# Designs tried in a protein design chat: miniprotein binders against q96jn8r1131to1294. Part 2

Target 1, 164 residues: q96jn8r1131to1294
Amino acid sequence: TLEFLENHGKNILLSNGNRTATRVASYNQGIVVINQPLVPQLLVQVRIDFLNRQWTSSLVLGVITCAPERLNFPASACALKRAAWLLRGRGVFHNGLKICEKFGPNLDTCPEGTILGLRLDSSGGLHLHVNGVDQGVAVPDVPQPCHALVDLYGQCEQVTIVNP
Below, E stands for the ipSAE of ESMFold2; O stands for the ipSAE of OpenDDE; V2 stands for 0.75 times the mean of E and O plus 0.25 times the DockQ between their complexes.

## First folded at step 4 (miniprotein)

Design C2 (at its last look DockQ between E and O 0.02; V2 from the best seeds 0.00; counts 0 for: pae O 5.8 > 1.5, placed apart)
Fold by OpenDDE base, look of step 4:
Structure C2 (fold): chain B 164 residues (1-164), chain A 92 residues (1-92)
Amino acid sequence: as target 1 above (164 residues)
Amino acid sequence: SPELLEYLKNALLMAEELLEYGDPEEALAELKRLIELAKRALELDPNNPEALKLLAEALRELAEAYKKLGDPEEAKKYLEKAEELLKKAEEL
């Protein structure tokens, strides 16, 4: 079953069989990683459960190609400068560098209840799904194995892994 | 600083994964950057055993990168340096 790893950001509290992540303090230190690596055609999805409008920005989605169990996560996913492909706002980032200016919907404005998904295609392309709709290839070629990462940042205070 | 060391540890792990699953040339470049940062850290505290061990590990991985890139002679040089640093760290 898909769960968040016990190795997570300092402000994260896991619940619901480690399928729900809640950031219980501040606006950062909220990185979580899904336990199983992505495999082609498997859709991994999280639902935005709660937004706190006190903060700006919102969750970051992406993948990492390093062993997540051994990492001391930084305060935010933006500080991951290697082996990281991230979706933030409408941008796509690789190792801290923006590789796409406008992709899909603005993650900073997704409301509660939005279901966000990640899926690798047969060629290693990383797809973003929004409420079940494939938004296209965000990253054309992602090294494998890789793990889905969610940074509960800013407004986003709770997410839950959901089945397709 | 402890914070810098933690960063370096994480970055090293990422470089190792790049070496295993990604582009060895990218890993090489990253490792070289890490080595420079580690050296700077040691300038501030030359007798920090943790920093010495970290630098040694980075050099060892750099050697592995050179092996994968077909340069075993260069690899040997960095392995020897890594061993020297580990020895120094053990004496502290």
Scores: ipSAE 0.022, ipTM 0.277, lowest interface PAE 5.8, mean pLDDT 90
Fold by ESMFold2, look of step 4:
Structure C2 (fold): chain B 164 residues (1-164), chain A 92 residues (1-92)
Amino acid sequence: as target 1 above (164 residues)
Amino acid sequence: SPELLEYLKNALLMAEELLEYGDPEEALAELKRLIELAKRALELDPNNPEALKLLAEALRELAEAYKKLGDPEEAKKYLEKAEELLKKAEEL
């Protein structure tokens, strides 16, 4: 039921019933969005399938609160300056501003096979899961509705939506 | 090595994006890392024109980061260093 939305970055090819996203060129233009908003108890998980070490950095995870079907995505998640909460590297960013220096693992060092998950708790807190283990609340009160976003950035060239 | 130079070229392209659209403090930190790596590449191949050009580009981007962070004197220093390296690369 969970799929990547057909509106996505220009370098993305969707496959596997729109559950797999591949960046087929360059290092950017790889933003994808999950087709359903997050609701309490919904865990959205993606597996890192392929990394290309010729690039720096890696995927970005997060949420957006604007309607994703009409968005004109920027080339990279770092340019999302509105309605966005992102986990990038070691940090958490709101609209491009770092609001937490270190939360969870360094996404830039997660190997192939890592399963990363996002969910909201009952109070709107955004949780990160790593290989099934809840890392706690990254963002305490995300407005709803919001959609999970992945930027296949830098090293990260393929992710697949997986069931919990 | 060709692999190291390609990595540096890719990394500098990505740092330029970060400098233009992202956080200049993050860009500055990344560029300092890339400059050290480019200097290591030059230790291995001191007269490689492409490595000299990549170091010069890294220094130009670093200067832009300092300018965005309000330090034009530091920016000027690194621009001058970049010009010296480009002249050296052109003579080779």
Scores: ipSAE 0.639, ipTM 0.819, lowest interface PAE 1.2, mean pLDDT 92
ESMFold2 (binder alone), look of step 4: mean pLDDT 83; pTM 0.810

## First folded at step 5 (miniprotein)

Design C3 (at its last look DockQ between E and O 0.50; V2 from the best seeds 0.00; counts 0 for: pae O 7.0 > 1.5)
Fold by ESMFold2, look of step 5:
Structure C3 (fold): chain B 164 residues (1-164), chain A 92 residues (1-92)
Amino acid sequence: as target 1 above (164 residues)
Amino acid sequence: SPKLLEYLKEALLMAEELLEYGDPEEALAELKRLIELAKRALELDPNNPEALKLLAEALRELAEAYKKLGDPEEAKKYLEKAEELLKKAEEL
């Protein structure tokens, strides 16, 4: 079963059999990682449960390409300078560098109830799904193994892993 | 009002983080909201030194955001205003 790893940001409280993550303080320290690496046929989906609209920036979604169980996470995913491919706002970032100005929806505007999904295709391309709809390849040829990452940043205070 | 000042402090920290590690455009969005709220707080309490300091620091970070976005003339405008506010806060 898909669960968030116990190794997570320090403002995270896990619940619901480690399938729900809540950021209980501040705006950051909300990184969570899915316990299984992405493979073809595996669609990892999270639902945005609660947003605090006092902030304008929101969750970050992506992958890390190194083993996550003992990583020392930075306060925010934007500070990941290695082994990371992230979707933030409208952009795609690799190790802190914006490599695409616009891909898919603006994550900062996704409302509560939005279901966001990540999947690798057979060639290692990373796909974003939004409410069941494939947005195409965000990142070509992601090194494997990799794990899905969510940063409950800014607006985003709770997400839950959901089945497709 | 204490709750508003705590939000303003957190928003400033977030903007600094976004300028260092993230996207200056995201920092700009947070800073514009922060500045609006700080100005409204000062309308209610014009000589609150903590609010003046937060507004001055927000304007300095806004200037840094504009510099990173390639607009140093806009950055200079806000930096000068921030210096005036910081001087006022220090004299109180």
Scores: ipSAE 0.487, ipTM 0.771, lowest interface PAE 2.2, mean pLDDT 89
Fold by OpenDDE base, look of step 5:
Structure C3 (fold): chain B 164 residues (1-164), chain A 92 residues (1-92)
Amino acid sequence: as target 1 above (164 residues)
Amino acid sequence: SPKLLEYLKEALLMAEELLEYGDPEEALAELKRLIELAKRALELDPNNPEALKLLAEALRELAEAYKKLGDPEEAKKYLEKAEELLKKAEEL
């Protein structure tokens, strides 16, 4: 069963069998990691449950290749300097460096109810799915094992893992 | 507002990270948002020296963001505002 790990950002409360993450304070400290590593053909999806419009920006989605159980999470995903491939806005980032300017939809403007998915293909390519639609390869070769990461940042205050 | 001050402190840290890692536009957006909140709070208590100092710091970070965005004119503007607030805070 896909769940968020107990090791998470300081402002996160988990519920619903650890499938729902809620940021209960401020606009940051909201990183969560899904327990099972991504493997080819596994589609991991989260739904944006609630957006708070008083903030700017929104969730960051991506993967990490370090051990998530022992990770000391920074206040935001953008501060991850190693073993991180992230989608933020329309950009793709690797260890904090933007490696792609425009990819897929702008995550900062995804409305509530949007279902975002990550999937590895057989070649190690990381795909973004938006409402079931494959947006293409965001990262062509991701080291394995890797874990899906969600940063409940800015507007995004709650997400839930959903089954395909 | 103690909560606002906390937000400002966190925002400054976040902005520094964003600026360092190559997303000054995002840093700018966050800073501008929180600066506006700070200004509103200061309307209620315009002589709070701690708030003034934090706002000044935020404005300095905003200036840095504008520098990175290639707008030194705007950067200078906010730097001057920051200095003005610091002077005010020192007089209190």
Scores: ipSAE 0.019, ipTM 0.317, lowest interface PAE 7.0, mean pLDDT 87
ESMFold2 (binder alone), look of step 5: mean pLDDT 83; pTM 0.822

Design C5 (at its last look DockQ between E and O 0.05; V2 from the best seeds 0.00; counts 0 for: pae E 19.2 > 1.5, placed apart)
Fold by OpenDDE base, look of step 5:
Structure C5 (fold): chain B 164 residues (1-164), chain A 92 residues (1-92)
Amino acid sequence: as target 1 above (164 residues)
Amino acid sequence: SPELLLYLKEALKMAEELLEKGDPEEALAELKRLIELAKRALELDPNNPEALKLLAEALRELAEAYKKLGDPEEAKKYLEKAEELLKKAEEL
């Protein structure tokens, strides 16, 4: 089953069989990683459960290709310097560098209840799904194995892994 | 905006902690992101003295991070920007 790993950001509290992540303090230190690596045809989805409008910006979604169990998580995903492909706002980032200016919907404006998914295709392309709709390839060739990463950042205070 | 101000205050606190801990790279990344957000927000209210001061402080922290990373030239750039913002804030 898909769960968040116990190795997570300092402000994260896991619940619901580690399928729900809640950031319980501040606006950052909220990185979580899903236990199973992405493989082709596996759609990993998380639902935005709660947004705190006290903060600006919102969750970051992406993948890492390093071992998540041993990763020392920075305060925010944007500080990941290696092995990271991230979706933030409408941008796509690789190791902190923006590689695409406009992709899919603006993650900073996704409302509560939005279901965000990641899926690898047979060519190694990373797809973003929003409420079940494939938004296209965000990253054309992602090394495998890779793990889905969610940064509960800014407004986003809670997410839950949901089944497709 | 109050939201921005609160966000910046928290960000600054975290950045300071990171710098004290010896993680200037992480601080840098965090600050850059937040500063960009702040700048965009200030475009809507460019004459908010409090916001300007906080942004200036953020830029100073950014400069400190660059200093610790061995880039004094970049640090100087942001210090100058901070000073400009402070001057503007004082004039308001």
Scores: ipSAE 0.005, ipTM 0.210, lowest interface PAE 10.6, mean pLDDT 88
Fold by ESMFold2, look of step 5:
Structure C5 (fold): chain B 164 residues (1-164), chain A 92 residues (1-92)
Amino acid sequence: as target 1 above (164 residues)
Amino acid sequence: SPELLLYLKEALKMAEELLEKGDPEEALAELKRLIELAKRALELDPNNPEALKLLAEALRELAEAYKKLGDPEEAKKYLEKAEELLKKAEEL
Protein backbone atom coordinates (compact mmCIF):
# COMPACT_ATOMS: atom_id res chain seq x y z
CA THR B 1 0.00 0.00 0.00
CA LEU B 2 3.05 2.23 0.08
CA GLU B 3 3.09 4.51 -2.93
CA PHE B 4 4.72 7.73 -4.02
CA LEU B 5 2.41 10.67 -3.46
CA GLU B 6 0.82 12.25 -6.53
CA ASN B 7 2.26 15.60 -5.41
CA HIS B 8 5.88 15.37 -6.61
CA GLY B 9 8.68 17.13 -8.49
CA LYS B 10 7.90 18.40 -11.97
CA ASN B 11 10.29 16.02 -13.76
CA ILE B 12 8.89 12.84 -12.17
CA LEU B 13 6.74 10.28 -13.93
CA LEU B 14 5.07 7.77 -11.61
CA SER B 15 4.41 4.23 -12.80
CA ASN B 16 3.94 0.68 -11.49
CA GLY B 17 0.92 1.66 -9.39
CA ASN B 18 2.79 4.76 -8.18
CA ARG B 19 5.51 2.57 -6.67
CA THR B 20 8.13 3.54 -9.28
CA ALA B 21 9.39 7.09 -9.84
CA THR B 22 11.40 8.07 -12.90
CA ARG B 23 13.06 11.43 -13.50
CA VAL B 24 12.34 11.98 -17.18
CA ALA B 25 14.17 15.27 -17.76
CA SER B 26 17.18 17.29 -16.64
CA TYR B 27 19.01 16.56 -13.35
CA ASN B 28 16.59 17.97 -10.75
CA GLN B 29 12.88 18.56 -10.02
CA GLY B 30 12.86 14.98 -8.81
CA ILE B 31 11.42 15.04 -5.28
CA VAL B 32 8.99 12.26 -4.35
CA VAL B 33 7.32 11.53 -1.02
CA ILE B 34 5.90 8.30 0.37
CA ASN B 35 2.12 8.56 0.79
CA GLN B 36 2.06 7.52 4.47
CA PRO B 37 3.90 8.99 7.46
CA LEU B 38 6.66 6.99 9.06
CA VAL B 39 5.51 5.20 12.20
CA PRO B 40 7.48 2.86 14.44
CA GLN B 41 7.77 -0.59 12.85
CA LEU B 42 7.34 0.80 9.31
CA LEU B 43 10.38 0.26 7.09
CA VAL B 44 10.13 2.25 3.88
CA GLN B 45 12.49 0.84 1.25
CA VAL B 46 13.38 1.95 -2.25
CA ARG B 47 15.61 0.19 -4.78
CA ILE B 48 17.90 2.22 -7.02
CA ASP B 49 16.83 1.03 -10.48
CA PHE B 50 18.81 3.25 -12.82
CA LEU B 51 21.79 5.59 -12.48
CA ASN B 52 23.43 7.84 -15.04
CA ARG B 53 27.05 7.93 -13.89
CA GLN B 54 28.04 10.98 -15.94
CA TRP B 55 26.95 13.03 -12.91
CA THR B 56 28.92 13.12 -9.65
CA SER B 57 26.10 13.53 -7.09
CA SER B 58 23.19 11.14 -6.65
CA LEU B 59 19.91 10.69 -4.76
CA VAL B 60 19.03 12.26 -1.45
CA LEU B 61 16.99 10.48 1.20
CA GLY B 62 15.27 12.04 4.13
CA VAL B 63 12.17 13.08 5.99
CA ILE B 64 10.02 16.18 6.11
CA THR B 65 7.75 17.10 9.01
CA CYS B 66 5.44 19.37 6.96
CA ALA B 67 2.30 17.90 5.42
CA PRO B 68 3.37 16.83 1.94
CA GLU B 69 0.03 16.79 0.08
CA ARG B 70 0.00 20.54 -0.53
CA LEU B 71 3.73 21.31 -0.30
CA ASN B 72 5.23 23.17 -3.25
CA PHE B 73 8.47 21.29 -3.79
CA PRO B 74 11.69 23.13 -4.62
CA ALA B 75 13.93 22.08 -7.48
CA SER B 76 16.08 19.98 -5.13
CA ALA B 77 15.79 18.68 -1.59
CA CYS B 78 18.84 20.64 -0.44
CA ALA B 79 16.74 23.79 -0.89
CA LEU B 80 14.41 22.60 1.89
CA LYS B 81 15.43 25.02 4.64
CA ARG B 82 12.62 24.15 7.04
CA ALA B 83 11.30 20.92 8.55
CA ALA B 84 13.76 18.67 6.68
CA TRP B 85 16.35 16.10 7.68
CA LEU B 86 18.37 14.78 4.76
CA LEU B 87 20.97 12.11 4.02
CA ARG B 88 23.10 13.37 1.15
CA GLY B 89 26.42 12.05 -0.04
CA ARG B 90 28.30 11.16 3.14
CA GLY B 91 26.52 13.64 5.37
CA VAL B 92 23.39 14.31 7.36
CA PHE B 93 21.72 17.70 6.99
CA HIS B 94 19.04 19.52 8.96
CA ASN B 95 17.30 22.39 7.17
CA GLY B 96 20.26 22.80 4.81
CA LEU B 97 22.96 22.66 7.50
CA LYS B 98 25.34 19.71 7.78
CA ILE B 99 25.05 18.15 11.25
CA CYS B 100 27.09 14.97 10.65
CA GLU B 101 30.10 14.68 8.37
CA LYS B 102 29.90 10.94 7.78
CA PHE B 103 27.07 8.47 8.29
CA GLY B 104 26.52 5.18 6.50
CA PRO B 105 27.69 4.71 2.94
CA ASN B 106 28.30 7.52 0.47
CA LEU B 107 24.95 7.76 -1.33
CA ASP B 108 26.76 9.22 -4.37
CA THR B 109 28.51 5.87 -4.92
CA CYS B 110 25.67 3.42 -4.20
CA PRO B 111 25.23 1.19 -7.27
CA GLU B 112 22.08 0.19 -9.12
CA GLY B 113 20.25 -2.50 -7.15
CA THR B 114 21.02 -0.96 -3.76
CA ILE B 115 17.99 -1.05 -1.47
CA LEU B 116 17.85 1.97 0.87
CA GLY B 117 15.47 2.06 3.80
CA LEU B 118 14.20 4.59 6.32
CA ARG B 119 12.64 3.67 9.68
CA LEU B 120 11.83 5.45 12.92
CA ASP B 121 12.67 3.80 16.22
CA SER B 122 10.53 4.22 19.34
CA SER B 123 12.56 7.28 20.44
CA GLY B 124 12.04 9.07 17.13
CA GLY B 125 15.50 8.13 15.87
CA LEU B 126 15.77 7.94 12.10
CA HIS B 127 17.57 4.80 10.89
CA LEU B 128 19.09 4.16 7.50
CA HIS B 129 19.04 0.59 6.17
CA VAL B 130 21.29 -0.50 3.31
CA ASN B 131 20.42 -3.79 1.62
CA GLY B 132 18.46 -4.73 4.73
CA VAL B 133 21.25 -3.87 7.17
CA ASP B 134 20.56 -1.21 9.81
CA GLN B 135 23.26 1.49 9.69
CA GLY B 136 22.22 2.96 13.04
CA VAL B 137 20.68 6.25 14.03
CA ALA B 138 21.23 9.04 11.52
CA VAL B 139 19.07 11.57 13.39
CA PRO B 140 18.30 10.99 17.09
CA ASP B 141 14.87 12.60 17.48
CA VAL B 142 12.85 13.47 14.44
CA PRO B 143 9.52 15.14 15.23
CA GLN B 144 6.42 13.17 14.28
CA PRO B 145 4.54 13.02 12.06
CA CYS B 146 7.17 12.86 9.35
CA HIS B 147 7.18 11.61 5.78
CA ALA B 148 9.91 9.81 3.85
CA LEU B 149 11.28 11.72 0.89
CA VAL B 150 13.51 10.73 -2.01
CA ASP B 151 15.07 13.24 -4.37
CA LEU B 152 15.96 11.59 -7.68
CA TYR B 153 18.88 13.93 -8.11
CA GLY B 154 21.76 13.89 -10.57
CA GLN B 155 22.82 10.29 -11.19
CA CYS B 156 19.60 8.81 -9.89
CA GLU B 157 16.94 8.49 -12.58
CA GLN B 158 14.68 5.74 -11.21
CA VAL B 159 13.72 4.18 -7.89
CA THR B 160 11.05 1.66 -6.91
CA ILE B 161 9.37 1.11 -3.54
CA VAL B 162 10.06 -2.45 -2.43
CA ASN B 163 8.70 -4.47 0.48
CA PRO B 164 10.90 -5.49 3.40
CA SER A 1 44.75 46.49 -7.05
CA PRO A 2 47.64 44.07 -6.43
CA GLU A 3 46.46 43.43 -2.86
CA LEU A 4 42.95 42.52 -3.98
CA LEU A 5 44.29 40.18 -6.67
CA LEU A 6 46.54 38.42 -4.13
CA TYR A 7 43.57 37.99 -1.77
CA LEU A 8 41.49 36.54 -4.61
CA LYS A 9 44.27 34.08 -5.51
CA GLU A 10 44.47 32.85 -1.90
CA ALA A 11 40.67 32.61 -1.65
CA LEU A 12 40.59 30.51 -4.83
CA LYS A 13 43.17 28.12 -3.34
CA MET A 14 40.97 27.67 -0.27
CA ALA A 15 37.91 27.01 -2.43
CA GLU A 16 39.81 24.36 -4.41
CA GLU A 17 40.72 22.66 -1.12
CA LEU A 18 37.06 22.67 -0.05
CA LEU A 19 36.07 20.97 -3.32
CA GLU A 20 38.85 18.38 -2.98
CA LYS A 21 37.74 17.62 0.60
CA GLY A 22 34.30 16.76 -0.79
CA ASP A 23 32.15 19.56 0.64
CA PRO A 24 30.62 21.06 -2.51
CA GLU A 25 27.91 23.13 -0.77
CA GLU A 26 30.47 24.97 1.39
CA ALA A 27 32.74 25.39 -1.63
CA LEU A 28 29.80 26.78 -3.63
CA ALA A 29 29.11 29.38 -0.94
CA GLU A 30 32.77 30.46 -0.80
CA LEU A 31 33.05 30.55 -4.60
CA LYS A 32 29.98 32.79 -4.88
CA ARG A 33 31.60 35.22 -2.41
CA LEU A 34 34.90 35.13 -4.32
CA ILE A 35 33.08 35.73 -7.63
CA GLU A 36 31.39 38.84 -6.21
CA LEU A 37 34.76 40.21 -5.09
CA ALA A 38 36.28 39.48 -8.50
CA LYS A 39 33.36 41.25 -10.20
CA ARG A 40 33.96 44.30 -7.96
CA ALA A 41 37.62 44.31 -9.00
CA LEU A 42 36.53 44.23 -12.65
CA GLU A 43 34.15 47.18 -12.15
CA LEU A 44 37.20 49.26 -11.13
CA ASP A 45 39.40 47.90 -13.93
CA PRO A 46 37.21 46.07 -16.51
CA ASN A 47 40.09 45.02 -18.78
CA ASN A 48 42.50 43.73 -16.13
CA PRO A 49 43.67 40.38 -17.55
CA GLU A 50 44.69 38.98 -14.15
CA ALA A 51 41.27 39.75 -12.66
CA LEU A 52 39.55 38.23 -15.71
CA LYS A 53 41.65 35.07 -15.33
CA LEU A 54 40.86 34.82 -11.61
CA LEU A 55 37.14 35.25 -12.27
CA ALA A 56 37.33 32.58 -14.98
CA GLU A 57 39.14 30.20 -12.62
CA ALA A 58 36.54 30.83 -9.91
CA LEU A 59 33.76 30.09 -12.41
CA ARG A 60 35.46 26.82 -13.41
CA GLU A 61 35.63 25.78 -9.74
CA LEU A 62 31.97 26.78 -9.35
CA ALA A 63 31.15 24.54 -12.29
CA GLU A 64 32.96 21.67 -10.58
CA ALA A 65 30.94 22.29 -7.43
CA TYR A 66 27.73 22.08 -9.48
CA LYS A 67 28.93 18.85 -11.11
CA LYS A 68 29.52 17.35 -7.65
CA LEU A 69 25.98 18.44 -6.69
CA GLY A 70 24.64 16.75 -9.84
CA ASP A 71 23.85 20.00 -11.72
CA PRO A 72 25.72 19.65 -15.06
CA GLU A 73 23.55 22.12 -17.01
CA GLU A 74 24.40 24.76 -14.40
CA ALA A 75 28.04 23.62 -14.58
CA LYS A 76 28.07 24.04 -18.39
CA LYS A 77 26.71 27.57 -18.00
CA TYR A 78 29.65 28.58 -15.81
CA LEU A 79 32.25 26.78 -17.93
CA GLU A 80 30.99 28.70 -20.97
CA LYS A 81 31.26 31.99 -19.07
CA ALA A 82 34.77 31.07 -17.92
CA GLU A 83 35.84 30.40 -21.52
CA GLU A 84 34.51 33.80 -22.60
CA LEU A 85 36.48 35.55 -19.84
CA LEU A 86 39.73 33.72 -20.65
CA LYS A 87 39.32 34.63 -24.32
CA LYS A 88 38.85 38.28 -23.33
CA ALA A 89 41.93 38.14 -21.08
CA GLU A 90 44.05 36.67 -23.92
CA GLU A 91 42.95 39.46 -26.29
CA LEU A 92 44.23 41.98 -23.77
Scores: ipSAE 0.000, ipTM 0.130, lowest interface PAE 19.2, mean pLDDT 84
ESMFold2 (binder alone), look of step 5: mean pLDDT 82; pTM 0.792

## First folded at step 6 (miniprotein)

Design C6 (at its last look DockQ between E and O 0.83; V2 from the best seeds 0.00; counts 0 for: pae E 5.2 > 1.5)
Fold by ESMFold2, look of step 6:
Structure C6 (fold): chain B 164 residues (1-164), chain A 92 residues (1-92)
Amino acid sequence: as target 1 above (164 residues)
Amino acid sequence: SPKLLELLKEALLYAEELLEYGDPEEALAELKRLIELAKRALELDPNNPEALKLLAEALRELAEAYKKLGDPEEAKKYLEKAEELLKKAEEL
């Protein structure tokens, strides 16, 4: 069963059998990681449960290839400088460097109830799904093993892992 | 009020993170909003040195945003305004 790891950002409270993450303070320190690596054709999905419109930016999605159980997370995912591929806003980032200006929807505008999915295809391509609809390949060749990461950043204060 | 000052301080930290790791255009928009809120705080307490210092710091970050967007003359304007506010805060 898919759960968020106990190793997470310091402002995160886990609930619902570690399937729900809530950021209980501030705008950052909200990194969570899925407990199992992505395997080809496994779709990992989270639902946006609660947004605070005080902030203008929202959650970050992506993958890390470091073993996550004892990793020291920075305050925000965008500060990850190695082994990370992230989707923020409409951009795709590798180790803090924007590598694609526009991919998929603008994550900063996704409303509550949006279901966001990540999966790895057989060629190592990372796909984004939005409400069940494949947005295509965000990153063409991600090393395995990798883990899905969500940063409950800015607007995003709660997400829940949901079944496909 | 004390609650408004705490909101401004957190918003400033957020804007600083946007400048460092985010989109400078987004940072510019957030900084302009923050500056307007800081001016409202000063309407309520015009000689509050903490509010003056927060506004000055916001103007310095706004200058950095303009520099990243390729407008150093606009950046210089806001740095000068920030220094004027810091001098006022020291007199109080």
Scores: ipSAE 0.145, ipTM 0.541, lowest interface PAE 5.2, mean pLDDT 88
Fold by OpenDDE base, look of step 6:
Structure C6 (fold): chain B 164 residues (1-164), chain A 92 residues (1-92)
Amino acid sequence: as target 1 above (164 residues)
Amino acid sequence: SPKLLELLKEALLYAEELLEYGDPEEALAELKRLIELAKRALELDPNNPEALKLLAEALRELAEAYKKLGDPEEAKKYLEKAEELLKKAEEL
């Protein structure tokens, strides 16, 4: 069963069998990691449940290749400088450096109810799915094992893991 | 309002993070919002030194955002305004 690990950001409260993450304070400290590593053809999806328009930016989505159980989370995923491939806004980032300026839809403008997915293909390419539609390869040749990471940042206050 | 002051502090930190890691345009928008909130706070208490300092900091960060956006002249204007507010705060 897919669920969020107990090792998470300080402002996160898990519920619904650890399938729902809620940021209960501020705009940050909201990183969560999904327990099962990504394997080829496994689609992992989260739904944006609630947005708070007090803030401007939104959730960050990506993968980490370090051990998630022992990870000391920074206040935001933006501060991850190793073993991290992240989707933020329309950009793709690797260890804090932008490697793609324009990819897929703008995550900052996704409304409540949007379902975002990550999937590895057989060649190790990381795909972004939006409401079931494959947006293409965001990151080619991602190291394995890797775990899906969601940063409930800015306006994103709650997400839930959903089945395909 | 103590609560409003805390909100301003938090918003300032958020804007600084956006300026550091995010899009300068986004940071700019957030800072402008923050400045409006700070001005509102000062309408309620015009002589609040902490609010004045927060507004000054926001203006300084706004200046930095304009620098990143390639507008040093606009940056200079806000830096000067920040200095004026700090001076006022120190006199209170």
Scores: ipSAE 0.605, ipTM 0.840, lowest interface PAE 0.7, mean pLDDT 93
ESMFold2 (binder alone), look of step 6: mean pLDDT 83; pTM 0.816

Design C7 (at its last look DockQ between E and O 0.76; V2 from the best seeds 0.00; counts 0 for: pae E 5.3 > 1.5)
Fold by OpenDDE base, look of step 6:
Structure C7 (fold): chain B 164 residues (1-164), chain A 92 residues (1-92)
Amino acid sequence: as target 1 above (164 residues)
Amino acid sequence: SPELLERLKEALKYAEELLEYGDPEEALAELKRLIELAKRALELDPNNPEALKLLAEALRELAEAYKKLGDPEEAKKYLEKAEELLKKAEEL
């Protein structure tokens, strides 16, 4: 089953069989990684459970290609400079550098209840799904193996892994 | 209020990160809210040097945000205000 790894940001509390992540302090230190690596045609989805509008910006979604079990997480995913492909706002980032200005919906404005998904296609393209709708290829060729990463940043205080 | 002061510090740090990560628009919004909160704190304690310094820092960051957004004239205005507040804080 899909779960969040025990190795996570220090402000994260896991519950619900490690399928729910809650950031319990501040605006950062909220990185979590899903245990199973992405393989072609596997859709991994998380639901935004709670937003705290005290902050601007919201969750970061993406993948890492390094071993997640021993990764020393920075305070935010934006600080990852290696082996990271991230979706933030409407932008796509690789190792901290913006490689696409406008892709899909703005993650910063997704309301509670939104279901966000990641899926690799047979050619290694990383797809974003929003409420079950394929938004297209965010990253055309992602190295494998890779793991889905969620950064509970800013407004985003809780997410839950949901079945497709 | 010590709690309010800590909130201000945290918000400032957040805004600085937003600027660092290339989100000047959101940083601007956060800083404007921070400035309003800081002003409120100063209404209760006008001579709080720590609050004055925080407000000055927020204004400096606001200036940086405007600079990144292509408005150097507005940036200059807030930088000057920041300097005035720092001088006031140093005199306390």
Scores: ipSAE 0.628, ipTM 0.847, lowest interface PAE 0.7, mean pLDDT 93
Fold by ESMFold2, look of step 6:
Structure C7 (fold): chain B 164 residues (1-164), chain A 92 residues (1-92)
Amino acid sequence: as target 1 above (164 residues)
Amino acid sequence: SPELLERLKEALKYAEELLEYGDPEEALAELKRLIELAKRALELDPNNPEALKLLAEALRELAEAYKKLGDPEEAKKYLEKAEELLKKAEEL
């Protein structure tokens, strides 16, 4: 079963059998990673449970290709300069460099209840799903193994893994 | 209030992180919001040195955001305002 890894950002509290992550302080230190790599046919979905509109940015999601179990996470996913492909706002980022200005919806405007999903296609393309709707290929050829990552950043204070 | 000042300090750290690692346009938007909030704190306590210093720092970061966006004239404008506020804070 899909769970968040025990190795996570310092402001994260895991609950609900490690299927729910809550950021309990500040705006950052909220990186979580799913406990198994993405493989074909695996759809990782999280629901946005709570947002705090005090902040302007919201969650970041994507993948890392480093083994996550003993990785020292930076304070924010945006500081990952190696082995990372991230969706933030409307942009797609590789190792901190924006590689696409507009892909899918603006993540900073997704309301509570939004279900966001990540999966790999057979060619290694990373797909974003929003409320069950495939947004297409965000990243065309992600090296494997890769691991789904969520940064409970800014507005985003809680997400829960949900099954398709 | 002490709680408002702590909220401003955290939000300023957030804006600094956006300038360092993120989108300078997003940082600009956050800094404008912070400046308005700092002005509200000063309406409640006009001679609070901590609030004046926070406003000055927010304006300095706003100037940096404008520099990163290629607008040095706006950056200079806000840096000058920040220096005026810091001088006032030092006199208190």
Scores: ipSAE 0.127, ipTM 0.532, lowest interface PAE 5.3, mean pLDDT 88
ESMFold2 (binder alone), look of step 6: mean pLDDT 83; pTM 0.809

## First folded at step 7 (miniprotein)

Design C8 (at its last look DockQ between E and O 0.85; V2 from the best seeds 0.00; counts 0 for: pae E 4.4 > 1.5)
Fold by ESMFold2, look of step 7:
Structure C8 (fold): chain B 164 residues (1-164), chain A 92 residues (1-92)
Amino acid sequence: as target 1 above (164 residues)
Amino acid sequence: SPKLLEYLKEALLYAEELLEYGDPEEALAELKRLIELAKRALELDPNNPEALKLLAEALRELAEAYKKLGDPEEAKKYLEKAEELLKKAEEL
């Protein structure tokens, strides 16, 4: 079953059978990783449960290609300078460098209840789903294996893994 | 008021992170919001040196954001304001 990995950011509390992640302090230290690599038949979905509107930026969503079980996470996903492809706001970032100005919806405006999904297509393209709707290829040809990552950043205080 | 100052300190760290690792336009927007909140805190406690230092630091980060966005003239204005506030805070 899909769960958040026990190795996570310092401000994360896992609950609900490790399917719910809550950031319990501050605005960062909220990185979580899904415990299974993405494969073409796997759609990983998380629901935004709680937002704190005092912050302007919100969650970061993406993948890492390094082994996540013992990785020492930085304070925020955008500080990952290796093996990371991230969706933040409207942009797509590779290893901290913006590679696309605008893709899909603005993650900073997604309300509570939004279900965000990640999957690989058969060519290794990374797709974003929003409320079940495929937004297209955010990143072509992502190296495998890769793991889905969520950074409960800024506004985002809780997400839950949900079934497709 | 202590909760507001603690929020402002944390929000400034957040804005610095946006400037360091994120989009300087997003950092600019956040810093402008924080500066307005810090000004409101000073209306309630005008001679609080901690609030003055927080406002000055936010203005220095705002200037850095303007430099990153290619507007050094605007950056200079905010740096000068920040230095004046830091001097005032030190005298208190």
Scores: ipSAE 0.202, ipTM 0.584, lowest interface PAE 4.4, mean pLDDT 89
Fold by OpenDDE base, look of step 7:
Structure C8 (fold): chain B 164 residues (1-164), chain A 92 residues (1-92)
Amino acid sequence: as target 1 above (164 residues)
Amino acid sequence: SPKLLEYLKEALLYAEELLEYGDPEEALAELKRLIELAKRALELDPNNPEALKLLAEALRELAEAYKKLGDPEEAKKYLEKAEELLKKAEEL
């Protein structure tokens, strides 16, 4: 069963069998990691449940290749400088460096109810799915094992893991 | 209002974090929004020193954002405005 790990950002409360993450304070400290590592053809999806329009930016999606159970999370995924491939806005980032300017839809403008998915293909390419539609390869060769990461940042205050 | 000022302070921290670790363009957008809200606060109380200082800080950060985006001339304009507001706040 896909769940968020108990090791999470300070402002996160888990519920619904650890399938729902809620940021209950401020705009940051909202990183969560999904328990099972990504394997080829496994589609992991989260639904945006609640947006707070007080902020401009929104959730960050991506993967980490370090052990998540003992990771000391920074206040935001933007501050990850190792073992991290992230999707933020329309950009793709590796260890804090933007490696692609425009990819897929702008995550900052995805409305509540949007379902976002991550999937590795047989070649190690990381795909983004939006409402069931494959947006293509965001990262062509991701080291394995890796874990899906969600940063409930800015506007995004609640997400839930959903089945494909 | 006190509530608005507290929100503005948090928003400033948010923008600063974006500027430091995130995308300068996002920081710019947040700062512009913050500045507009701060201006509204000042419409209600034009001589509020705390609000003036907050707006000045936001303008300074806006200047930094423009520097990171490669527009130093625009940055200078906002830095000057920030200094003017700080001077006004100190006189109150």
Scores: ipSAE 0.704, ipTM 0.874, lowest interface PAE 0.7, mean pLDDT 94
ESMFold2 (binder alone), look of step 7: mean pLDDT 84; pTM 0.828

